VHH binders against q9y6x5. Designs and how they scored, part 327

Target 1, 379 residues: q9y6x5
Amino acid sequence: LPPKLLLVSFDGFRADYLKNYEFPHLQNFIKEGVLVEHVKNVFITKTFPNHYSIVTGLYEESHGIVANSMYDAVTKKHFSDSNDKDPFWWNEAVPIWVTNQLQENRSSAAAMWPGTDVPIHDTISSYFMNYNSSVSFEERLNNITMWLNNSNPPVTFATLYWEEPDASGHKYGPEDKENMSRVLKKIDDLIGDLVQRLKMLGLWENLNVIITSDHGMTQCSQDRLINLDSCIDHSYYTLIDLSPVAAILPKINRTEVYNKLKNCSPHMNVYLKEDIPNRFYYQHNDRIQPIILVADEGWTIVLNESSQKLGDHGYDNSLPSMHPFLAAHGPAFHKGYKHSTINIVDIYPMMCHILGLKPHPNNGTFGHTKCLLVDQWCI
Key: E = the ipSAE of ESMFold2; O = the ipSAE of OpenDDE; V2 = 0.75 times the mean of E and O plus 0.25 times the DockQ between their complexes.

## First folded at step 14 (VHH)

Design O2 (framework vhh_7uia_1; at its last look DockQ between E and O 0.70; V2 from the best seeds 0.00; counts 0 for: pae E 11.3 > 2, framework grips)
Fold by OpenDDE, look of step 14:
Structure O2 (fold): chain B 379 residues (1-379), chain A 124 residues (1-124)
Amino acid sequence: as target 1 above (379 residues)
Amino acid sequence: QLQLVETGGGLVKPGGSLRLSCVVSGFTFSSFAMAWVRQAPGKELEWVSSISGSGGSTYYEDSVKGRFTISTDNAKNTLYLQMSSLKPEDTAVYYCARVQYKYHSGTWEPFDYWGQGTQVTVSS
């Protein structure tokens, strides 16, 4: 039988939640599979960019989803969570579900993974759900498992996305132990439901399942605000993205805008596009604006309006608070193995290997995941 | 036509054992996973156990692990559920079902065919 893979994302699941909270179902999943304790995600550490990096193996500058909010100066188009359906934004890369469908006797399925309800390179997932946050996990799970079980050609790759614990992390902050305990308990229960459903359907032993996330969450405070209005007049620039990484489009001389912002706060780094640190891999795309502002961990960039968020993400991808985890189970994976760290772009070549797909050029390193796989030599 | 017929239910004391049987006609097990599902009075349907079409993999709900055993006899076209160490909370109507999604009443259901059910009552 051809290998099958289900990729599951719980948005904003910070890696150290596994150490600080109890996850009976997830721990059981890990016990029977593998765990990567920390996954270094891509900068900016936001939802759309990182989810697309998982399925392309590319840094943001390469796949073109460089933020949750984007602006293209040539076409004058805008991208946002409420405006993400234009293939223009996604066509700079080929996601794995498209590659999978181009193979004979294979199809892909998706439950609300970013980009899966958009035709990319004139190809859309054979089975998909339009994004709707009101749809329950149960319904998403039901559709995904139905497609995995009943499809012709068979679904060999599927994605499942869920918005928690990100939404709650924003609302409560990651340091709210009482509320986050409740939220994370629900997540663990959903993992239990997933496993039970697969067992119920007789799929558990033959299906490869990856459970991961796109980013973590850091604690924010009303006492840690950077007000741009105190540094520069609104008439001098257009704000494309705000916090914790602001994308600035100058309306006047770029240097003048830069000079007004460079000393705005000791808790914010200001970069001209060409001076963005190489380690971010965040330069070589026209969708990156001329000036970016990067707030320190836990600091929020604001205008005259105050932020309502007690937690946020999007900060430096070297920060542990921004890192998700990866767990996996199935025929391709060892049992009871733990690994310290991988890069998020490493997931793509691993998935391609599992599915027997030729990967597109990517930034991942297959060698980083060899120890997770039963058919590979681990040094 | 496809048919599933459960037998083997009855009254048993706590700690006792029962063996349920489900005779299948109209198809073979090798092509389908099979499941046992139960419904207690006033409760929702609950999955109990599944077996893969090949018979190589068996799965159980946590509450019945170590106590129940699912199996098949292909020669007899029969699905079994051996129940041991029965508890009052195991009291329910037990159904055998073929694992195959079907569209019904606006949703996809994981089981397309069911038996009539057999009553299991665990009481002192």
Scores: ipSAE 0.648, ipTM 0.888, lowest interface PAE 0.8, mean pLDDT 95
Fold by ESMFold2, look of step 14:
Structure O2 (fold): chain B 379 residues (1-379), chain A 124 residues (1-124)
Amino acid sequence: as target 1 above (379 residues)
Amino acid sequence: QLQLVETGGGLVKPGGSLRLSCVVSGFTFSSFAMAWVRQAPGKELEWVSSISGSGGSTYYEDSVKGRFTISTDNAKNTLYLQMSSLKPEDTAVYYCARVQYKYHSGTWEPFDYWGQGTQVTVSS
């Protein structure tokens, strides 16, 4: 039978949670598979951009989902949490589920992974759930396992997305040991349920499973705020996105707006688009605004001294607090192997290899993941 | 037409053993995965063990691994659960179930056919 792959994301799962909290079910999963201790994600370290980078192997400037709030200067279109279904936003790349289901006798299935309820290149996942945060993990898992077990043509690639620990990380902050211990125990129980369900259905031995995340979480504080209204009149710019990477569209001369912002706070870097550091790979897309503001770790950009989250992400992708992990189990993977780091864009060519798909041009390096795979010589 | 009949339950002391049997009829036994599921008093149903239709793969819930053994006799259309080192927390009604998704009460359920259950009681 063709190789099968289930890709699972627990949103906002910081890599060092594995060291600082107990995960008996996840540790059993890792013991018979592989672990990558740190995955270096892409800038900006936000949910939609990084989930799309996983499934395309591309930097954000290349796949076009550059933030959770976007403006396209050519078409004058706006993207937001209530306006995210226009294929226009997603069509700058081809995600793996599209490539997979265009193969002879293959289907793809999705339980709420970002973009899977959008017809990208006129193609939507063969089986999918419309996004609805009130749907339980159990129901998402039931649908995915039913599709993996019963579909014709067979589902060979499936995705499953869950909102935690990101939601709780924002609410409590990652350093709240009491609340985060409770949240992370619930997530470990869900991983146990996942493995048990796959065993109960007879799928466990022949299904490759990747458990990963899009980013981590850093602690924020009310004493680490950057108030933009103290530095610049709001009439001089349009705010496309706020924190921790603000996207600024000047209403007056760009240099004048830059000069008003550049000394606003020592805890914020202000970049003209052409001056954004090359290591971010965050410059060559019209959806990236002429000026961006990048807060230091743990700092929050605000307009009016508003209450801010106790945890956040989106910061510089070199920060360990922004890095997730990757664990995997299945016939394609070694047993009991630990690897220190890969880039998040490396996941795509690895998944294409496992599935026997020709990858589209991408920014990943297959060589970085060879040591995880039983069919590869580790060098 | 389809029939699943569990037998072999009873009262046993901690550390003891029991063998549950499930005789099936009305379908090709080797074409389906089969499972044991249990329900302790006042608790939800809990999956215990599964075996593939071929009999080549067996799976166990963590608390029973190493103590329980699932098996089949395809010639007799019979599923077995050999239970050893029984503990008071194993006390439950044990059901034999066929693994097949069906739509029921607004959701998909992984078992389409159930036996009547057999009581296992572990106490001193």
Scores: ipSAE 0.000, ipTM 0.437, lowest interface PAE 11.3, mean pLDDT 90
ESMFold2 (binder alone), look of step 14: mean pLDDT 81; pTM 0.803

Design O3 (framework vhh_7uia_1; at its last look DockQ between E and O 0.13; V2 from the best seeds 0.00; counts 0 for: pae E 19.3 > 2, SAP .682 > .668, placed apart)
Fold by OpenDDE, look of step 14:
Structure O3 (fold): chain B 379 residues (1-379), chain A 124 residues (1-124)
Amino acid sequence: as target 1 above (379 residues)
Amino acid sequence: QLQLVETGGGLVKPGGSLRLSCVVSGFTFSSYAMAWVRQAPGKELEWVSSISGSGGSTYYEDSVKGRFTISTDNAKNTLYLQMSSLKPEDTAVYYCARVQYKYHSGTWIPFDYWGQGTQVTVSS
């Protein structure tokens, strides 16, 4: 039988939640599979960029989804969570579900994973749900498992996305133990439902399942604000993205805008595009604006309006608070193995290997995941 | 025509055992996973156990693990559920079901055929 893979993302699941809270279902999943404790994600540590990195193996500068909010100066187009359907934004890379469908006797399915409801390279997932946050996990799970079980050609790759614990992390902050305990309990229960459904359908032993996330969450405060209005007049620039990484499009001389911002706060680094640190892999794309502002961990960039968020993400990808985890189970994976860390772009070549797909050029290193796989030598 | 017929239910004391049987006609087990589901009075239908088409994999709801055993006899076209250490909370109508999604009442359900059910009552 051809290998099958289900990729599941719980948005904003910080890696250290596994150490600080109880997850009976997830722990059981891990016990029978593998765990990567920390996944170093890509900068900016936001939802759309990191989800696309998972399925392309590319840094943001390469796949072109460089933020949740983008602006293209040539076409004058805007990208946002409410405006993400234009293939223009996605066509700079080939996601794995497209690659999978180009193979004979294979199809892909998706339940609200970013980019899956958009035709990319004139190809859309054979089965997909239009994004709707009101749709329950159960309904998403039901559709995904139906497609995995009933499709012809068979679904060999599927994605499942859920918005928690990110939304709650924003609302309560990750340090709210009472509320986050409740939220994370629900997540664990959903994992239980997933496993139970797969067992119910007789799929559990033959299906490879990856459970991961795109980023973590850090605690924010009203006492840690950087007000740009105190440093520069609104008439001097257009704001493309705000916090914690602001994308600045100058309306006047770039140098003048830079000089007004460079000393705005000791808790914010200001970069000209060409001076962005190499380690971010965040330079070589026209969609990156001329100036970016990067707030320190836990600091929020604001205008005259105050932020309502008690938690946020998007900060330096070297920060542990920004890191998600990866757990996996199935025929391709060892049982009871734990690994310390991988890069998020490493997931793509691993998935391609599992599915027997030739990967597109990517930034991942297959060697980093060999120890997770039963058919590979682990040094 | 496809048909599933459950038998083996009855009244049993707590701690007792029952063996349910489901005779299948119209299809072959090897092509489908099979499941046992149950419905208690006033409760929703719940999954109990599944067996893969090959018979190589068996799965159980947590509440019945270690107590129930699902199996098949292909020669007899029969699905079984051996129940031991029965509890009052196991009281329900038990159905055998073929695992295959079917569109029904505006949604997809994971079972396309099931039998008439057999009553299991656990009481002192």
Scores: ipSAE 0.586, ipTM 0.870, lowest interface PAE 0.8, mean pLDDT 95
Fold by ESMFold2, look of step 14:
Structure O3 (fold): chain B 379 residues (1-379), chain A 124 residues (1-124)
Amino acid sequence: as target 1 above (379 residues)
Amino acid sequence: QLQLVETGGGLVKPGGSLRLSCVVSGFTFSSYAMAWVRQAPGKELEWVSSISGSGGSTYYEDSVKGRFTISTDNAKNTLYLQMSSLKPEDTAVYYCARVQYKYHSGTWIPFDYWGQGTQVTVSS
């Protein structure tokens, strides 16, 4: 029988929530499986880019989803979370569900992972749900488990996406212990229900399950605002994305725009595209704008107005507050093993190994995840 | 219309055996997975075993594997749990339940209909 894998994301699940809050169900899952305590994600640390990096093994400059809001100057196309269905944006890479279902006698299923309702390279997930945030976790799980149990050809790769704790993290901030405790308890209960459901349906012993996230969350404040209107007139640039990484398309001389911004705030780094630090792997795509502004942790870039955000993400990917975790259980994984860190791009070649797929060229390193796997030597 | 009625509970010594029965009515029995769920005094509900509507697939919590056997008789609309090698920690009220997940009041509920329960007591 072909190996099966379920990939689950709880959006905005900061790695240190595991140490700072109680997760009896998730901790039981980890005890009988593996944990990676910190996953170093890709810059910028936003939802669409990092979810696509997980399933392609590529840096954002290589897969082309470089932000949640994008502009392509050659085609004049715009991308946003309400305008994300054009395959143009997604076609610079091949995600794992496409590779999987092109194999003989295999299919893929998806419950709302970013991009799974788009025909990428003329191929859409064999079974999928159109994105709708009003659909309950139970309904998403019901569809995924039904497809895993009842499909011909069999579903060998499935994804499941949930919007929390990201939504509540933005609303309350990660430092609001009362509200975040309530939110994270609900998420732990969902994980308990997921595991129990898999056991009751006979999937648990032979299904590999990865529970991970795309990024963390940092605390924001009305005391930490950067007002762009105080430094530069709106008429001098087009704003492609605002905070915490602003994407600036100059309307006047680029050097003049840069000079107006470079001393705007000591809490913001201003980069010409060619000067973006090499460690970001964030230069070599036309969708990356000529100037980017990177706010310091916990700072919010605004247009001379207040911010409603109490938590945010998108900052420098070296920041521990931006890092998610990874937990996994199943026949491919050791039991009771903890690993300190991997890169988020390493998840893709590991998943390809588990599924017996030949990975496309990617930025991941299989050797980084060997110690998680029972069929590999780990020294 | 829908009823689930458990019988067969009682007192038994450690190492003993007991057979629970659940007679169902009011729905197409073979169309639903069925489960046994137990609750020890002062403890949370604990799933024990499940069986597919056809009776072809059976599933067990780790602590009861090899000791308990779930089965059905479709002609009698009856679910069974054969328990052997019973231990004091198996002492609980045992419920028959129909498997269907529903969202209710901020929580997931995996079983939509329950019997009244039958007491199993394992003691010297």
Scores: ipSAE 0.000, ipTM 0.165, lowest interface PAE 19.3, mean pLDDT 89
ESMFold2 (binder alone), look of step 14: mean pLDDT 79; pTM 0.793

Design O4 (framework vhh_7uia_1; at its last look DockQ between E and O 0.89; V2 from the best seeds 0.00; counts 0 for: pae E 2.4 > 2, SAP .772 > .668)
Fold by ESMFold2, look of step 14:
Structure O4 (fold): chain B 379 residues (1-379), chain A 124 residues (1-124)
Amino acid sequence: as target 1 above (379 residues)
Amino acid sequence: QLQLVETGGGLVKPGGSLRLSCVVSGFTFSSYAMAWVRQAPGKELEWVSSISGSGGSTYYEDSVKGRFTISTDNAKNTLYLQMSSLKPEDTAVYYCARVQYVYHSGTWIPFDYWGQGTQVTVSS
């Protein structure tokens, strides 16, 4: 049988939730597979950029999805959560499902992973659901397993996306033990449902399954606001993205806008594009605006109003609160092995190896993940 | 044409054993995963056990693990469920089913062909 892989993301699943909450179903999945305790994601630590980094192995500056909100000054195009389907935004990279389904006797399926309902390089996932947050996890699971079971040519790569615990993390904050316990218990039940469905279908021992996430979550507070209106009038710039990394397009001389912002708050770093720290790998794309503002952990950039978010993400990718985990089970993976950390860009070359695909040029390092795999010499 | 015929149901005391058989015809038995599904009086259908078409992988719902054993005999096109340590809660109609998705009533369901069912009653 050809190798098969199901890639699952539970959005906003912070790595330390595994230590601070009970996950009987996920822990059993890990016991019979592998765990990477911390995944170092890419800056900015937002949903669209990190999901695309997983499936391309590229830093955001290289794949072109540099934020959840973007503006291209030449074409006047806008990108947002609700306006994400123009291939223009996605075409700077080739995601793994495109490479996979162009192979002989292979197809790809998707249940709402970011980008899978877009024709990237004129190629859309062979089977897919259009994004709709109202569709239950059970329906997403039913469609993805139907495609894995029934398709010709066979589906060898499938993706499944779920919005929790991110949505609840924003609403309640990660420190709300009562509400987060309830939310995380429900997610563990969904993982149990996933495993039971694969067993019921006879797929469990021959399907490789990765369960991971794009980022974590940090507690916010009304005591930690940065009011941009106190520092600069709206007329001097166009706001492309707000918090916790603001993207500022100057309407006047860039240096004048920078000077108005540089001392706005001790809890915010203000960068000219050329001064963005090299460790972010976040400079070499026209979609990155001339000035960015990076709030400290737990601080919220606002426009002279209160924030209703109790949790947020997007901060510096060195922060443990921004890091997800990765767990995996299947014939390609060891059983009962724990690994401390990988980079999120390392997932792509590992997946290419499992599927027998030649990876496109990328920023990942296969050597970082080879100890997870049964067919590799682990040093 | 395609037929699934269950046999082996009956009345048994708690702690007893029973073997269900499902003889199939009309398709290549070894090409499909097969399942046992049950329905207790007044309850929803409940998946019990599945086996891969080659017989290499077996799976069980948690409440029957260690008590039930699914198996196949490909030469006879027959699926089996060996049940032991039976409990009153195991009382149900047991169906064999072929694992393949079919579109029905607005949704995809994972079993396209079913037997008529065989009654298992566990009673003191």
Scores: ipSAE 0.555, ipTM 0.866, lowest interface PAE 2.4, mean pLDDT 93
Fold by ESMFold2-Fast, scan of step 16:
Structure O4 (fold): chain B 379 residues (1-379), chain A 124 residues (1-124)
Amino acid sequence: as target 1 above (379 residues)
Amino acid sequence: QLQLVETGGGLVKPGGSLRLSCVVSGFTFSSYAMAWVRQAPGKELEWVSSISGSGGSTYYEDSVKGRFTISTDNAKNTLYLQMSSLKPEDTAVYYCARVQYVYHSGTWIPFDYWGQGTQVTVSS
């Protein structure tokens, strides 16, 4: 029988929440599995880009989902995170569920993971749910486990996505101990429900389960705003994305727009596309705009208005506040092993190895994750 | 014909023991995970324990862990639940069930075939 893998994401689960809050169910999961304390995500540290990097092993400039809001100058198409199911945006990479379905007689299942309700290279996840934030975790869990148990050909790769703690992180900020404690306790209870469901189904010791996230969260404030309208008039540019990374498409000479922006705020870096730091791997894609603004941690770019966000993400991926964690349990993984850091692009080749799939060319390094796996020798 | 037949229920005092048996016919027993599910008077169905089709992995609801033991005899097509240190709150009708999702009344449920149930009463 082929190996099976369930990949679970809790959006916006900052790595250091594990040290500042109690997670009895997650700690029991880790005790009999593995923990990677920090996962260094890709820039920009946003939901759609990082979820697609997890399942492709590629930097954003390579997989093409470069932000939650995008513009492609060649085709004149606009992308938003609200309802855009155009395959054009997703076709610059091959996600693992497509590879899983095409390499052997296997099925994939998805409960809300970004991209799984879109046909990519003419292939859609065998079983999926159209994205709807109102669908409960219980309903998502029920569908995903039903598909894992009751499918022909068998579901060997399944994904499950949940919007918390990201939504609460934005609303309350990650430093709101009272509200975040309540939210994180609920997430731990959901992890307990997941484990109990898999035990009920007789799957727990024979299913590989990865619990991870796409990014962290940092505290914002009404005292840390960058008013873009004080720097430049709207007639000079088209705004493609706003905060904390602004994507600027000039309507006049690019140098004139750059000169108006470059000294606007001491808490924002302004880059011409070719001057974006190489370490970001955020330059070689037509969807990356000619001028990119990067706010300092905790600063919000606004258009002559207040921001109600008390937490945000999208900042520099070297910031520990932007890092999630990874925990895993199952026959592929060691028991009771802790690892300090991997790159988020390393998850894809590890998952391909577990499933016996040949990975597409990617930016991950299998050697970074091999100490997690029972069938590999550590350095 | 698919059939699950439970035996072994009865009246027992707190701290006592019972062994439930479920004889299975009409399907390849070792190809499915099997479960014990109980229903106390006026309460919803509660999952108690499961065993993989290979018999290699066993699982328990937290309130019964360490007190109940699930096992199979594949040659006899029989599922067992050994119950020890029984408590009044264990009083319920116990069903053996085949673990396989089925669509019923607008939802998917993880058990497609059930036995008739056997009554376990724990009373002083």
Scores: ipSAE 0.548, ipTM 0.854, lowest interface PAE 2.5, mean pLDDT 92
Fold by OpenDDE, look of step 14:
Structure O4 (fold): chain B 379 residues (1-379), chain A 124 residues (1-124)
Amino acid sequence: as target 1 above (379 residues)
Amino acid sequence: QLQLVETGGGLVKPGGSLRLSCVVSGFTFSSYAMAWVRQAPGKELEWVSSISGSGGSTYYEDSVKGRFTISTDNAKNTLYLQMSSLKPEDTAVYYCARVQYVYHSGTWIPFDYWGQGTQVTVSS
């Protein structure tokens, strides 16, 4: 039988939640499969960029989804979560579901994964759901498993996305043990539902399943705010993205704008585009604005000193609070194996290997995931 | 033309055993996964067990693991559910079902054919 792979993302699932909360269903999943305790994601540590990195193996500067909010100065186009359907934004890379679908006797399916309801390179998933946050996990799961079981050509790659625990992390903050316990229990129950559904349908033994996330969550506070209005007049720039990484488009001389911002706060680094640290791999794209502001962990950049979030993400990708996890189960994976760390871009070449796909050029290292796979030598 | 007929249900005391049978006609097991589901009074349908078409993989709901065994006899076109250590909470109508998605009543359902069911009652 041809290999099949289901990629599942729970948005904003911080890696250390596994240490601080109970996950009976997820732990059972891990016990029979593999765990990567920490996944170093890409900078900026936001939803759209990191989900696209998972399925392309590329840093943000390469795949072109450089933030949840973007602006292209040439076309004057805007990108946001409410305006993400233009293929213009996605066509700088080829996601794995497109590669998979272009193979003979294969098709792809998707439930709400970022970019899957957009034709990319004139190709859209054979089966997909338009993004709608109101659609239940159960309905998404039902459709995905139906497609995996009943499609011709067979679905060999599928994605499933869920918005929690990210939304709740923003609302309550990750340090709220009472509320987050409730939220994370629900997540574990959903994992239980997933496993049970696969067993019910007789898919469990032969299906490879990856459960992962795009980023973590850090605690924010009203006492840790950086007000840009205190440093620069709003008329001097256009704000393309706000916090915790602000993208600044100057309306006056760039140097003058930079000089007004460089000492705005001791808890914020200000970079000209050409001075962005190399380790971020966040420089070589026209969609990155001339000036970026990077707040320290837990600090929020605001206008008019207003903020509603008790938790946030998007910070330095070296911070443990920004890191998700990866768990996997199936014929391709070992049982009862734990690994310390991988890079999020490493997932792509691994998935390509599992599916027998030739990967596009990418930033991942297949060697980092060899120990997870039964058919590879692990040194 | 397809038909599933369950038998083997009855009244049993707690700790007792029953063996359910499902005779199928109109198709071959090797082409489909098969499942047992149950419905207790006033409760929703609950998945109990599944077996792959090849018979090589079996799966169970957590509440029945270690107590129930699903199997097939291809020569007899029969699906079985061996139930042991039965509990009052196992009381339900048990159905055998073919695992195949079908669109019905505005949604996809994972089972396209069901039997009439057989009553299992566990009581002291």
Scores: ipSAE 0.630, ipTM 0.883, lowest interface PAE 0.8, mean pLDDT 95
ESMFold2 (binder alone), look of step 14: mean pLDDT 79; pTM 0.789

